Miniprotein binders against q53ft3. Designs and how they scored, part 7

Target 1, 195 residues: q53ft3
Amino acid sequence: MFGCLVAGRLVQTAAQQVAEDKFVFDLPDYESINHVVVFMLGTIPFPEGMGGSVYFSYPDSNGMPVWQLLGFVTNGKPSAIFKISGLKSGEGSQHPFGAMNIVRTPSVAQIGISVELLDSMAQQTPVGNAAVSSVDSFTQFTQKMLDNFYNFASSFAVSQAQMTPSPSEMFIPANVVLKWYENFQRRLAQNPLFW

## First folded at step 14 (miniprotein)

Design A25
Fold by ESMFold2, fold request of step 24:
Structure A25 (fold): chain B 195 residues (1-195), chain A 83 residues (1-83)
Amino acid sequence: as target 1 above (195 residues)
Amino acid sequence: SPIQEEFEKLKEEARELFYEALRLYEKGDKEEALRLFRKAAELYEKAAELAKKNNDPESYKRAIRYALFAQKYAEMIQRELEK
């Protein structure tokens, strides 16, 4: 039903289903993870009127799980990016996983998804420093990145009037990539989701 | 423990049907998935009645929640089949 993706790692598509309405993914070496993508595979949708509350769990200094609400996924927003770098030592949230006996390795964090009524989800408040993306899939994210580079590079294309006539050819000045890089880095520092 | 014993039997049977219904839906066998979701919902409702008789409100709430979840999947699949 769900997938979980961390940059530089294989996508996980086989969640551990720990109850009829509860799914978990293990995140080994979680201290190196800054963002996680949670998405619906498209094989089983939520029923009408339901959606998923997404939680992050890490072990505290005593090895006990601390669960924090990251945000939501729904049929209308089936993919979301969550920032977890600031959550590895925060307070827990109210959560529906506290009664479950989930076996896990002490140094492993987890992503939990609880299927709930949309009305119930509307009463929940995610932790304040989690980032949520409106991107529906990584394909759309990648396409926006490609379009951004193409639009920028194309604005520096030279015309035939600027060089020997070769109407089937276009050339890009050597420093176009540098200017794109400089602008991208500046905007990324201001807002990592600026595109 | 006769009430508790029957509750555990119903809950385990309903869970097995619910998981099998999910597998059938993924494989595209929507008619059989619908049948199993409906049966699971019935068993969860019966389990909820037993939890109420046993004065176990936590088990009652869980069984009712699972019954509703199974019912909503059944409704979704029914709509898909009618189109």
Scores: ipSAE 0.729, ipTM 0.906, lowest interface PAE 0.9, mean pLDDT 78
Fold by ESMFold2, fold request of step 24:
Structure A25 (fold): chain B 195 residues (1-195), chain A 83 residues (1-83)
Amino acid sequence: as target 1 above (195 residues)
Amino acid sequence: SPIQEEFEKLKEEARELFYEALRLYEKGDKEEALRLFRKAAELYEKAAELAKKNNDPESYKRAIRYALFAQKYAEMIQRELEK
């Protein structure tokens, strides 16, 4: 359902589902991570009226998880970049993951996604500056590039029945990536600020 | 207690159906996924009633939330099938 990307690391596409409505990605060596991208794979959408609240969790000095709300993903905004570098000493907040039997891993942070009603999400307040909140042309460009690639590529995703016996894997034909790249390059060459 | 034991059994059965429904949906078997989401919702609702009888409001709220979640997936899939 979800993917998680950190610069310089392999994309994670197999979240640990810890409850019907809760998904988790592990982030080893989290202290070196400044930004994380959370996105929907396109395999299973949210039902109408629902979306995902995205949390960051890190172990405190005692190894206890501290959870902070980063922001949201929805069918209408299926990807987001979150800055986590400033959150590794913050206070914990109310969060929906505390009732789960999550195995504690003192040196590993986590990204948690809680599927919730949109009305409930509208009343939640992310921690300040967790979502990219300052104007940064690079950050804005990368978000638009990721949205563009996600929307283009996800429409060509193929199921196991069409390609491979590995049911946990989704594939896109290689020419889809090339076509997207060529289109994006052409648009960028015509207007470097088209984003 | 017997009520708590039945609650746990219904909850575990509903969870297994919910997870299987997700796998079936991902593989494109929408008709079977729809059937399993509906059954899971039914079982979560029964579990919620047992939690209420057991004076466990937190378990009641969780079961109702999962019932709603399963119902919303069932509604989504039903609309996809009727298109």
Scores: ipSAE 0.732, ipTM 0.907, lowest interface PAE 1.0, mean pLDDT 78
Fold by ESMFold2, look of step 14:
Parts: C-alpha cells; sequence; structure tokens
Structure A25 (fold): chain B 195 residues (1-195), chain A 83 residues (1-83)
C-alpha cells in the first residue's frame, strides 16, 4: 500500500502491517537521516473519506517510543517529503500507536502510517517544519538525493577485468544506475511531482 | 469471560478476512475481495456488539472503526465493479 524512501538507501515497499489500519517502516541508524519520503504505491488506494496520518518514532533515553506527527498522505496528495533531522530529541505528541506491541531495537526509529477518517485528520497538528510544502524545497531535496545516490553507487564501480568472481553475489552494471539517474532527472525537470 | 473469548475469536477471524481481502484486491480479484470485506465488516460489527455488552468502550470503538474501514473498502470495490 505504502513506500518509504531515504536518500542513499533502497526504497522500502513492504511495510509491516501491525493492524488493519496501521503500517510501520523501520529506519535503522536513524540519526544519520535528514529527510524521509512517504508515498502510496498505487496498488491499494484509501477508501473515499479516508487518508493516512504519518508519524515518526524514535526511542527515548529509556528505550520507549516517542511519536511525532509529521503530516499526511491522501489519494489527492499521495506523496510527501518530511524533514526529521530536527525531531530526534523532541517531545512526543498524541498518537494512535501506543497500544500496539511494536518490537524494535533501541537504536531503530520508525515511520508509522495510521489510516483515519479525513475529518479526524483535519483536527491533528503536525510538528512544525516537518512537512516540505514548497515545490522548490521538494525539487532541491530530490536533486540532492539523486546526486548522493549516484555518487555513492558510482564510487564502488569496477570494470569486469577488476572484478573477483563471486557467484553468490548480485551485481548491477554501472550503466543501469546512470540511465536511471538521467531518466529520473529528466522526468523531475518536466514534472517535480511525477513520482 | 465467555463474551471476551467470543469477542477475540470474531476479531481474529475478521482480521484474517480483512488482510486476505487486501491481498485479493492487490492481485485484481475484486469480486472475492468485495465478499471478504463485507464478511469482515459483519464480524467486526458482531465483535463491537460483544464489546458493548462487556462494558468495554475502547474495544467497541476499535471494532466499529474496523467495521467502517472494511465497509468503505467494500463500497469502493463495488463502485469499481459497476464501472
Amino acid sequence: as target 1 above (195 residues)
Amino acid sequence: SPIQEEFEKLKEEARELFYEALRLYEKGDKEEALRLFRKAAELYEKAAELAKKNNDPESYKRAIRYALFAQKYAEMIQRELEK
């Protein structure tokens, strides 16, 4: 139903569904993460009159989860970018995940998505500066994420002559990554919201 | 205690039907997904009635919310099928 993307990491498309209306993605090493993208895969929409409240959770000094509302996704706005770099020491807020037995390691944060009535969502207040509301900010973040991923991946490139055979290991030709990068940039320039 | 045990049985059965309905919908089997969402909604409504009889307002609220959620998916799928 949902995907979650962090710059420099593989996209997550297999949320843990912890209740009929609750979905969770784990974010290990969360202290290095500045932004997260939450989006609908397009396979299962929300029913009419419903949408998703998006929360960020990290463990406090006692190992207890602290949840903060980041914002929303809906059928009409199926993708959102959230800044989380300033939230990792903030105070918790009211949230719908408290009764759920979510198992995680103490250094792992989570993105939680709660499916709710739109009327209920209208009464919720996200933490300040979490949602990226500007197309310019979205484009800048997305371009930085593209550059970071491409530069990281290409720093490990080797020619076939330099490779040591490892038949149990998967490999991606470098030109596949370059082609993806170029195509993504072109589509982003045409429509920053295409994805 | 017997009411609570029946509540848990209905809730778990409804949950399994709800998850299977989602999987069927994702695979494109809309007719069967519709049937399972409707059955899940019925079971959630029965569970809500038991929670009310057991003076458990939080379980009542959750069961009613899940019944509504299943019903709204059923309505969505019904409209897709009538297209």
Scores: ipSAE 0.689, ipTM 0.890, lowest interface PAE 1.1, mean pLDDT 80
Fold by OpenDDE base, fold request of step 24:
Structure A25 (fold): chain B 195 residues (1-195), chain A 83 residues (1-83)
Amino acid sequence: as target 1 above (195 residues)
Amino acid sequence: SPIQEEFEKLKEEARELFYEALRLYEKGDKEEALRLFRKAAELYEKAAELAKKNNDPESYKRAIRYALFAQKYAEMIQRELEK
């Protein structure tokens, strides 16, 4: 029903269903994670009038889980990006996940999804700065990501004269990357959700 | 207690049906999924009544929540089958 994606890691499509309305993903080495994407697989939609509250859980200094509401997914918004890197100092919130006897290693966090009535979800307040929910925030994030990629890629740029022959490797001209970048920026400016 | 034992039995049976219904729905067997969700809802409602008799409000609330969830899936599938 749900998927979870961390950049640079394999997509997770098999949540642990801990209850009829509760799903959990494990996030190893969570301290290295800045953002997480939670999305619906499209195989099972929410029933009418229902959605998913997305929670993040990490161990505190005593090894006890601290749960925080990140935001929501719905049939109308089947995917969301959450920033989790700044949440380590946050206070725990009320959560619907009971004491799960999960042998937790200190380095493993969890994403929990609770299927709830939309009316109940509307009464909940996500932690600040977690939801990359604003179009502006998403645009800023995307722009930063694009800039980071461009800077990274350009750092490896060499002239033809500087190239060492490597017949087994494929090369992409820098102008192709630039054109892609410019086109992507244009599309993003026109519609931040063009994809 | 006998009431608690019966409650646990109904809860587990309902859960099994609920999970199987989800599996069947994903496999495309919507008719059988619908049947199982409806049955699960009925069992959860029965479990809720037992929890109420046993003065267990937490179990009651949970059972009612699951009954509603099963009913919502049943309604969803019914609408899909009518299209």
Scores: ipSAE 0.789, ipTM 0.932, lowest interface PAE 0.5, mean pLDDT 87
Fold by ESMFold2, last read:
Structure A25 (fold): chain B 195 residues (1-195), chain A 83 residues (1-83)
Amino acid sequence: as target 1 above (195 residues)
Amino acid sequence: SPIQEEFEKLKEEARELFYEALRLYEKGDKEEALRLFRKAAELYEKAAELAKKNNDPESYKRAIRYALFAQKYAEMIQRELEK
């Protein structure tokens, strides 16, 4: 029903179904994982009016799971990217997995998916900064790359009084770079996919 | 108790039917999956009634939730078959 993908690893498509409405993926070596993608395979949809609440769990110092709500997947939004790098020593949140006594190793975390009524999901609050849409991730990366390029280029700026002539080379005025940077930022903010 | 024993029996049978219905649906055997989801829903409803008689509200809520889940899958599959 669900898949789980970590960058640099093979996709997992065989969740452990631990209850009629609950599915789990193991994440070995979880401390090296920054993001996970949870998605629907398309083989079995949610019934109308239902969707999936997505949780992350890691073992505490005693090996007991600490569960945190990441966000949601639905038939209308069948995939989501979740950032987990900041969650590996946080406190748990309220969750529906507490009745399961699955033995866990100290180095293995889990992604849990609980199938629920959409009305029930609307009343749940994910841990902050966990959910990242593909558009939001693209915008954040692009903004960081753009800032990095501008700072690098501007660090080479010289005034005309400090410039040594080199007639065999072409030069671009610094204000052209700044104008492009500002225009790109504005267009990206208005439509992250304008390019 | 006898009621608790029957509850566990019905719950386990319903669970087995529910899992088999999912497998059949994934294989494309929608007619058999539909039959099993309907049967699972019936068994979950009977289990819920036993939990109510046994004054066990948490087991009642879970059984009703699973009955609803099975019913919604049955409705989904019925609509697919009518297309």
Scores: ipSAE 0.703, ipTM 0.896, lowest interface PAE 1.0, mean pLDDT 81
Fold by OpenDDE base, last read:
Structure A25 (fold): chain B 195 residues (1-195), chain A 83 residues (1-83)
Amino acid sequence: as target 1 above (195 residues)
Amino acid sequence: SPIQEEFEKLKEEARELFYEALRLYEKGDKEEALRLFRKAAELYEKAAELAKKNNDPESYKRAIRYALFAQKYAEMIQRELEK
């Protein structure tokens, strides 16, 4: 249902579903992470009137998790970029995540997505520093993200001769991905905020 | 207590159905996913009633939340099947 992307790392498409309405990604070596992208895979939409509250969790000096609300994803906004580097000194906030059967290590942070009613989400206030503050930083991250995606997608490319029939699966030609990549880069170069 | 044991049983069964429903939906089996979400919702509602009887408001609230969530998915899938 959800994906998580950190620049310079492999995309994560397998969230741990810790509850019916809660998904978690592990972020190892989180101190080196400036930005994270959370996105819907497009396979399962939110039901009508529901969306996802996105939280960041990191261990404090005592090893206890500190949770902060980063923002939201919805069917209308299926992806978001969050800056997490400046949050490490922040205070914890209320969160919907209770006891989880997750192995906690000091170097691992978590992205948590809680599926909630949109009306409930509207009453929540994300931390102010979760937004990307500089256009330059945003542009650099976006470029790295695009490169990572392209490299990831291209690694699965096979020739027609190598393809095995799979009638239950949909396939996208590599050329389509390349064209999209080139077009997106062009637009990004013209205006980093074109979307 | 017998009530608590039954609650846990219903909760676990509902959870399994919910997860399977999500999996089936993702694979394109919408009809079976719909069936399982509806069944899950019913079980969560039953679990909620047991939690209420057991004076466990937290379990009650959680079960109701999951019932609603399952119902919302069922409604979504039903609408998709009608298109």
Scores: ipSAE 0.790, ipTM 0.932, lowest interface PAE 0.5, mean pLDDT 87

Design A25
Fold by OpenDDE base, last read:
Structure A25 (fold): chain B 195 residues (1-195), chain A 83 residues (1-83)
Amino acid sequence: as target 1 above (195 residues)
Amino acid sequence: SPIQEEFEKLKEEARELFYEALRLYEKGDKEEALRLFRKAAELYEKAAELAKKNNDPESYKRAIRYALFAQKYAEMIQRELEK
């Protein structure tokens, strides 16, 4: 139902469903993470009148989880970018995840999504500065994500002579990926919200 | 207690149906998903009543929440099937 993306890392599309209305992604080495994208996969929409509250959890100095509300995803806003780098020293907030029997290592944080009524969500206040409010932060994140994709795709590049026949697979020339990358960067520079 | 045991049984059964319903929906079996969500909702409601009888307001609230969630999915799927 949900996906989670950190720039420079593989996309996560398999959330741990810890309850009927609760989903969790693990974020190893969370201290190196500046931004996280949470998005709907498009396979299962929210029912009418419902959405998702997105939380971030990190271990404090005592190893206890600190939960903070980052923001929301809905059918009308199926993806969101959150800045988490500045939250590591924040105070915990009320959260719906309770005590999870998850063995947490000190370096692992979590993204939690709670499916809730929209009316209930409207009463919640996200922590300040969690939502990407600055164009610069969004641009930086997008650039890192694009770089990651390009590097990943390029790592699989082979010449025609090096190709092994695979009739069941379709192939795209590497130059198409490069052109897409260049065009996307140009558009991003002109308008970070061009899509 | 017998009430607590029955509550746990209903809760677990409802959960299994709920998860299976989600899986079936993603697979495209909307009719069966709808059936299972409806059944899950009924079981959650029964569980809620037991929690109430057992003076467990937290379990009651959770069960009611899950019942509503299952009902909302059922309604969603029903609307999709009518289109």
Scores: ipSAE 0.784, ipTM 0.931, lowest interface PAE 0.5, mean pLDDT 87
Fold by OpenDDE base, fold request of step 15:
Structure A25 (fold): chain B 195 residues (1-195), chain A 83 residues (1-83)
Amino acid sequence: as target 1 above (195 residues)
Amino acid sequence: SPIQEEFEKLKEEARELFYEALRLYEKGDKEEALRLFRKAAELYEKAAELAKKNNDPESYKRAIRYALFAQKYAEMIQRELEK
């Protein structure tokens, strides 16, 4: 139902469903994370009148979890970018995640999604500056993510002469990745919110 | 207590149905998903009534919330099937 993306890391598409209405992603080495993208996979929409409250949980100096409301995802806004780097010293907020017996290592944070009524969500106040609302910040994040992906993908590029026949493997031409990159850059430049 | 045991039984059964319904929906089996969500909703409602009898307001609220959630999915799927 949900995905979680950190730039430079593999996308997470398998949230731990800890309850009927609660989903959790683990974020290892969370201190190195500046931004996180939470998005709907599109396989299961929210029912009418419902959405997702997105929370961030990190251990405090005592190892106790601190939960903060980052923002929301909905059918109308199925993805959101959150800046979490500045939240690591913030105050905790009320959260719907009870005493989750999740084995927490000090270096692992969590993204929690609570499926709730939209009316209830409207009464909640996200922590300040969590939602990337500035076009500039969004553009910078997107550019970094794109560059990271492109660099990663291109590092595996081999010439046809260097390829060993492997019928079980599918190959994507490097030029396809480049074209995608260029096209995305163009669209981003035209409208940072094109998607 | 017998009431608590029955509550837990209903809750777990409802949860299993709920999760299976989600799985089936993702696989495209909307009809069966719909059936299971409806059944889950009924079981959650039953569980809620037991919680109420047992003077457990937290369990009651949770069960009602899950019943509503299951109902909302059922309604969603029903609408999709009608299109």
Scores: ipSAE 0.791, ipTM 0.932, lowest interface PAE 0.5, mean pLDDT 87
Fold by ESMFold2, last read:
Structure A25 (fold): chain B 195 residues (1-195), chain A 83 residues (1-83)
Amino acid sequence: as target 1 above (195 residues)
Amino acid sequence: SPIQEEFEKLKEEARELFYEALRLYEKGDKEEALRLFRKAAELYEKAAELAKKNNDPESYKRAIRYALFAQKYAEMIQRELEK
């Protein structure tokens, strides 16, 4: 029903089904993983009115699983990228994987998928920085490129008092570059794909 | 107790049917998957009645949830077959 992908590793397409509505993927050496992709294989859809809540679990110092809600997968959003690098010391959250007899080794985390009613999923709150979309990654990349350009250009700024006169040379006022930067940044925040 | 023993038997039988129905659907055997999802839903509903009789609200809720899940898959498959 589901697949799980980590960069540099073989895709997992055979989740362990631990209950009728619960699926688990093991993530060995989870401390080296920053992002995971969870997706639907397309072989079995969710029934209408249902979807999947996606959780990350890692063993705490006592070996007990700590489950955290990453986000959701649905028929309308059949894949998602989740950031897990910041969750390896986070607090546990409410979760549906209860007292199931799960085996957890010290270096193995798990991705859990719980099939639930969409109404129930609407009441759940993911951990803050877990979900990553392609739009968010595009925006982040674009913002970093914008900042890099502005910082580079502004590092060469001089006042007219500091300039060596060269009347044939063309110049662009620094305020034009600043206005462009500010305008671009505002437009990016409103519509990441405007450019 | 006898009621708890019967509940566990029904639950395990329903679970086996549910897993087999998923496998059959994935292989394209939609008619048989539909039959097994309907049977699983029926057995989960019977298990829920036993849990209610045994005053076990958590087992009742779980059995009803699985019955609903099986029923929703059956409805999905029925619609696919009618197209």
Scores: ipSAE 0.686, ipTM 0.891, lowest interface PAE 1.1, mean pLDDT 81
Fold by OpenDDE base, look of step 14:
Structure A25 (fold): chain B 195 residues (1-195), chain A 83 residues (1-83)
Amino acid sequence: as target 1 above (195 residues)
Amino acid sequence: SPIQEEFEKLKEEARELFYEALRLYEKGDKEEALRLFRKAAELYEKAAELAKKNNDPESYKRAIRYALFAQKYAEMIQRELEK
């Protein structure tokens, strides 16, 4: 349902679903991460009236997880870029992941997505400076990125019948994601406004 | 307690159905996904009632949330099937 992208790293498309409405990505070596892109894969949309609250978790000075609301993703805004480099210190807010005892290593942060009613999301206040300010340009960028990814990846999709005896599933080779990423990065480097 | 045991049973059963429904939806089996989401919603509602009886407001809230979520998926799928 969700993907997570860190610059210079492979895209993550397999979130751990820790509850019916909770998804988690692990981010190793989080201190080197400046920005994270969270996006919908397009396989499962949010139901009408629902979206995703995106949280970041890092260990505090006491080793306890601190969760902070970064922002939101919705069907209308299926991707977002968040700056997390400045969030390595601070106090945690109320978060929907507090009851989850997720085993953490000190060097691993987490991105958590909580599927919630849009009305409830509207009452939440993201931490300052987490959302990248040029919303329109970044929205266009991320949307184009996602579209490009989808189009590229889908062109290599094979039915399960072609790979395994079960014909009911479609598969995309893992290397397709890497190839897409490399190509996308190349294009981005050549022309940041190629979209 | 018997109520807590039944609650846990319903919750786990509902969860299994919910996860399977998601899987089926992704596979394109919308009809069966719809059925399972509806069933999950019912079970979550039953679980919620038990939590209420057991004076467990946190479990109640969670169960209601999951029931609603399952219902929302069911509604979404139903609309997709009608198009």
Scores: ipSAE 0.770, ipTM 0.927, lowest interface PAE 0.6, mean pLDDT 85
Fold by OpenDDE base, fold request of step 15:
Structure A25 (fold): chain B 195 residues (1-195), chain A 83 residues (1-83)
Amino acid sequence: as target 1 above (195 residues)
Amino acid sequence: SPIQEEFEKLKEEARELFYEALRLYEKGDKEEALRLFRKAAELYEKAAELAKKNNDPESYKRAIRYALFAQKYAEMIQRELEK
C-alpha cells in the first residue's frame, strides 16, 4: 500500500503492517538521512474520507522513541517529501503507535503511517520544519532521486547478446530511460514545479 | 477471563480476515475482498461488545475503529464493483 524512499537507498515497498491501520518502515542509519519520501503504491487507495498521517520516530538520548507528525498523504496527495534531518533534536508529540513491539536499535528510525479519518487528520498539526518548503532543497532531492532511479534502472541493462529469451516479458531499451531522464532534468531546470 | 479470551479470539479472527481482504483486493479479487471486509467488520463489532461487557474501553474503541475501517473498505470496493 505504501512506499518509502530515501535518496541513495533502495526504495521500500513492503511496510510492516503492525495493525490494521498502522504501517511502519524501518530506516537504518537514520542520522545520515536528510529527506524521506512517503508515497502510495497505487495498489490500494484510501477509502473515501480517509488518509494517512505520517510520523517519524527516532531514539532520544535515553534510547526512548520520539515520535513527531511529519504530515499527510491522501488519495489527492499520494506522495510527500519530508525533511527529517532537523527534527532529530525535537520534542516528541502525541502519536497513535503506542508501545510498538519493534526491535529498537539506536541507529534505526521509523516512518509510521496511521490510516485515519480526514476529519481527524485536520485536527493534527505537523511539525513546522518537516515539510520541504525550499525549492532548492526540493530540487536537490529530486535530482538525487532521479539519479538513484537511473542508477537502479541501468543496473539491469544488458546487451542484446546477453539477453535471455523471455517472450513473456517486455523490455525497455536503456536509451529510452536515458532520454526520459534527460528530458525530465531539462524540464526540472526550467521549472521545478512543472508537474 | 472467558470474556477476554473470546474477545481475543474474535479480534484475531477479524484481523486475519482484514489482512486477507487487503491481499485479495491487491490481487484483483474484489468480490471476495468485499466479503471478507464485511465479515471482519461484523467480528470487530462483536469484539467491541465483549470489550464493553468486560469494562475495557480501550479495547472497545479500538475494535470500533477497526470495524469502521473494514466497513470503509467494504464501501469502497462495493462502489468500485458498481461502476
Scores: ipSAE 0.790, ipTM 0.933, lowest interface PAE 0.5, mean pLDDT 87
Fold by ESMFold2, fold request of step 15:
Structure A25 (fold): chain B 195 residues (1-195), chain A 83 residues (1-83)
Amino acid sequence: as target 1 above (195 residues)
Amino acid sequence: SPIQEEFEKLKEEARELFYEALRLYEKGDKEEALRLFRKAAELYEKAAELAKKNNDPESYKRAIRYALFAQKYAEMIQRELEK
């Protein structure tokens, strides 16, 4: 009924059905995973009026599962991309002395799908900014690429007073790069598929 | 108890029919899948009545939910067959 895809891994198409209305995928080495795609295979649709609530589960320090609602899939939205990087134990913990690295054995997380009535799903609230559409994923990659390019080019900026003569070289004013960056961001926000 | 034993028997039988109906539907055997989903729904409803008699509201709610789920698949398949 469902598939699960992580970048750099083989797609999983054989969910473990743990109840009539519950399906699970195992995610080994889950701390290295930033995003997960959950999608319907197309073999068995949801019945009319039903859809799937998608959960992420990881074991806490006591080994007990902690479940968090990521979002939804339906016959009308049969695939979704979910960000899970901010949901892991020890992830994003910062303090003024830097991070203390404590050795921990990797554990297996799970993606769970619960088939439910659409009316019941409408009353559920996913955690934070976990849901990422396929368009949002492309936009996110593109924004990161733009930021990377801008930061790289900016790291070479010098004022005209700091330049040494080099008559055989061509130079581009730094504000041209900034204007291009701002214009591209504006176009991307208006239509993520303009390219 | 005898009531709890009969409940578990009906629930397990309904579950097996439900899973087999899903497999048949995936293979394209829609008529047999339809029959099994309908039978599963009937057994889940019987299990729900036993849970009610046993004053077990959690089991009752769960059995009713599974009965509804099986029935919705049966309705979906019936609609596909009439198309």
Scores: ipSAE 0.719, ipTM 0.904, lowest interface PAE 1.0, mean pLDDT 78

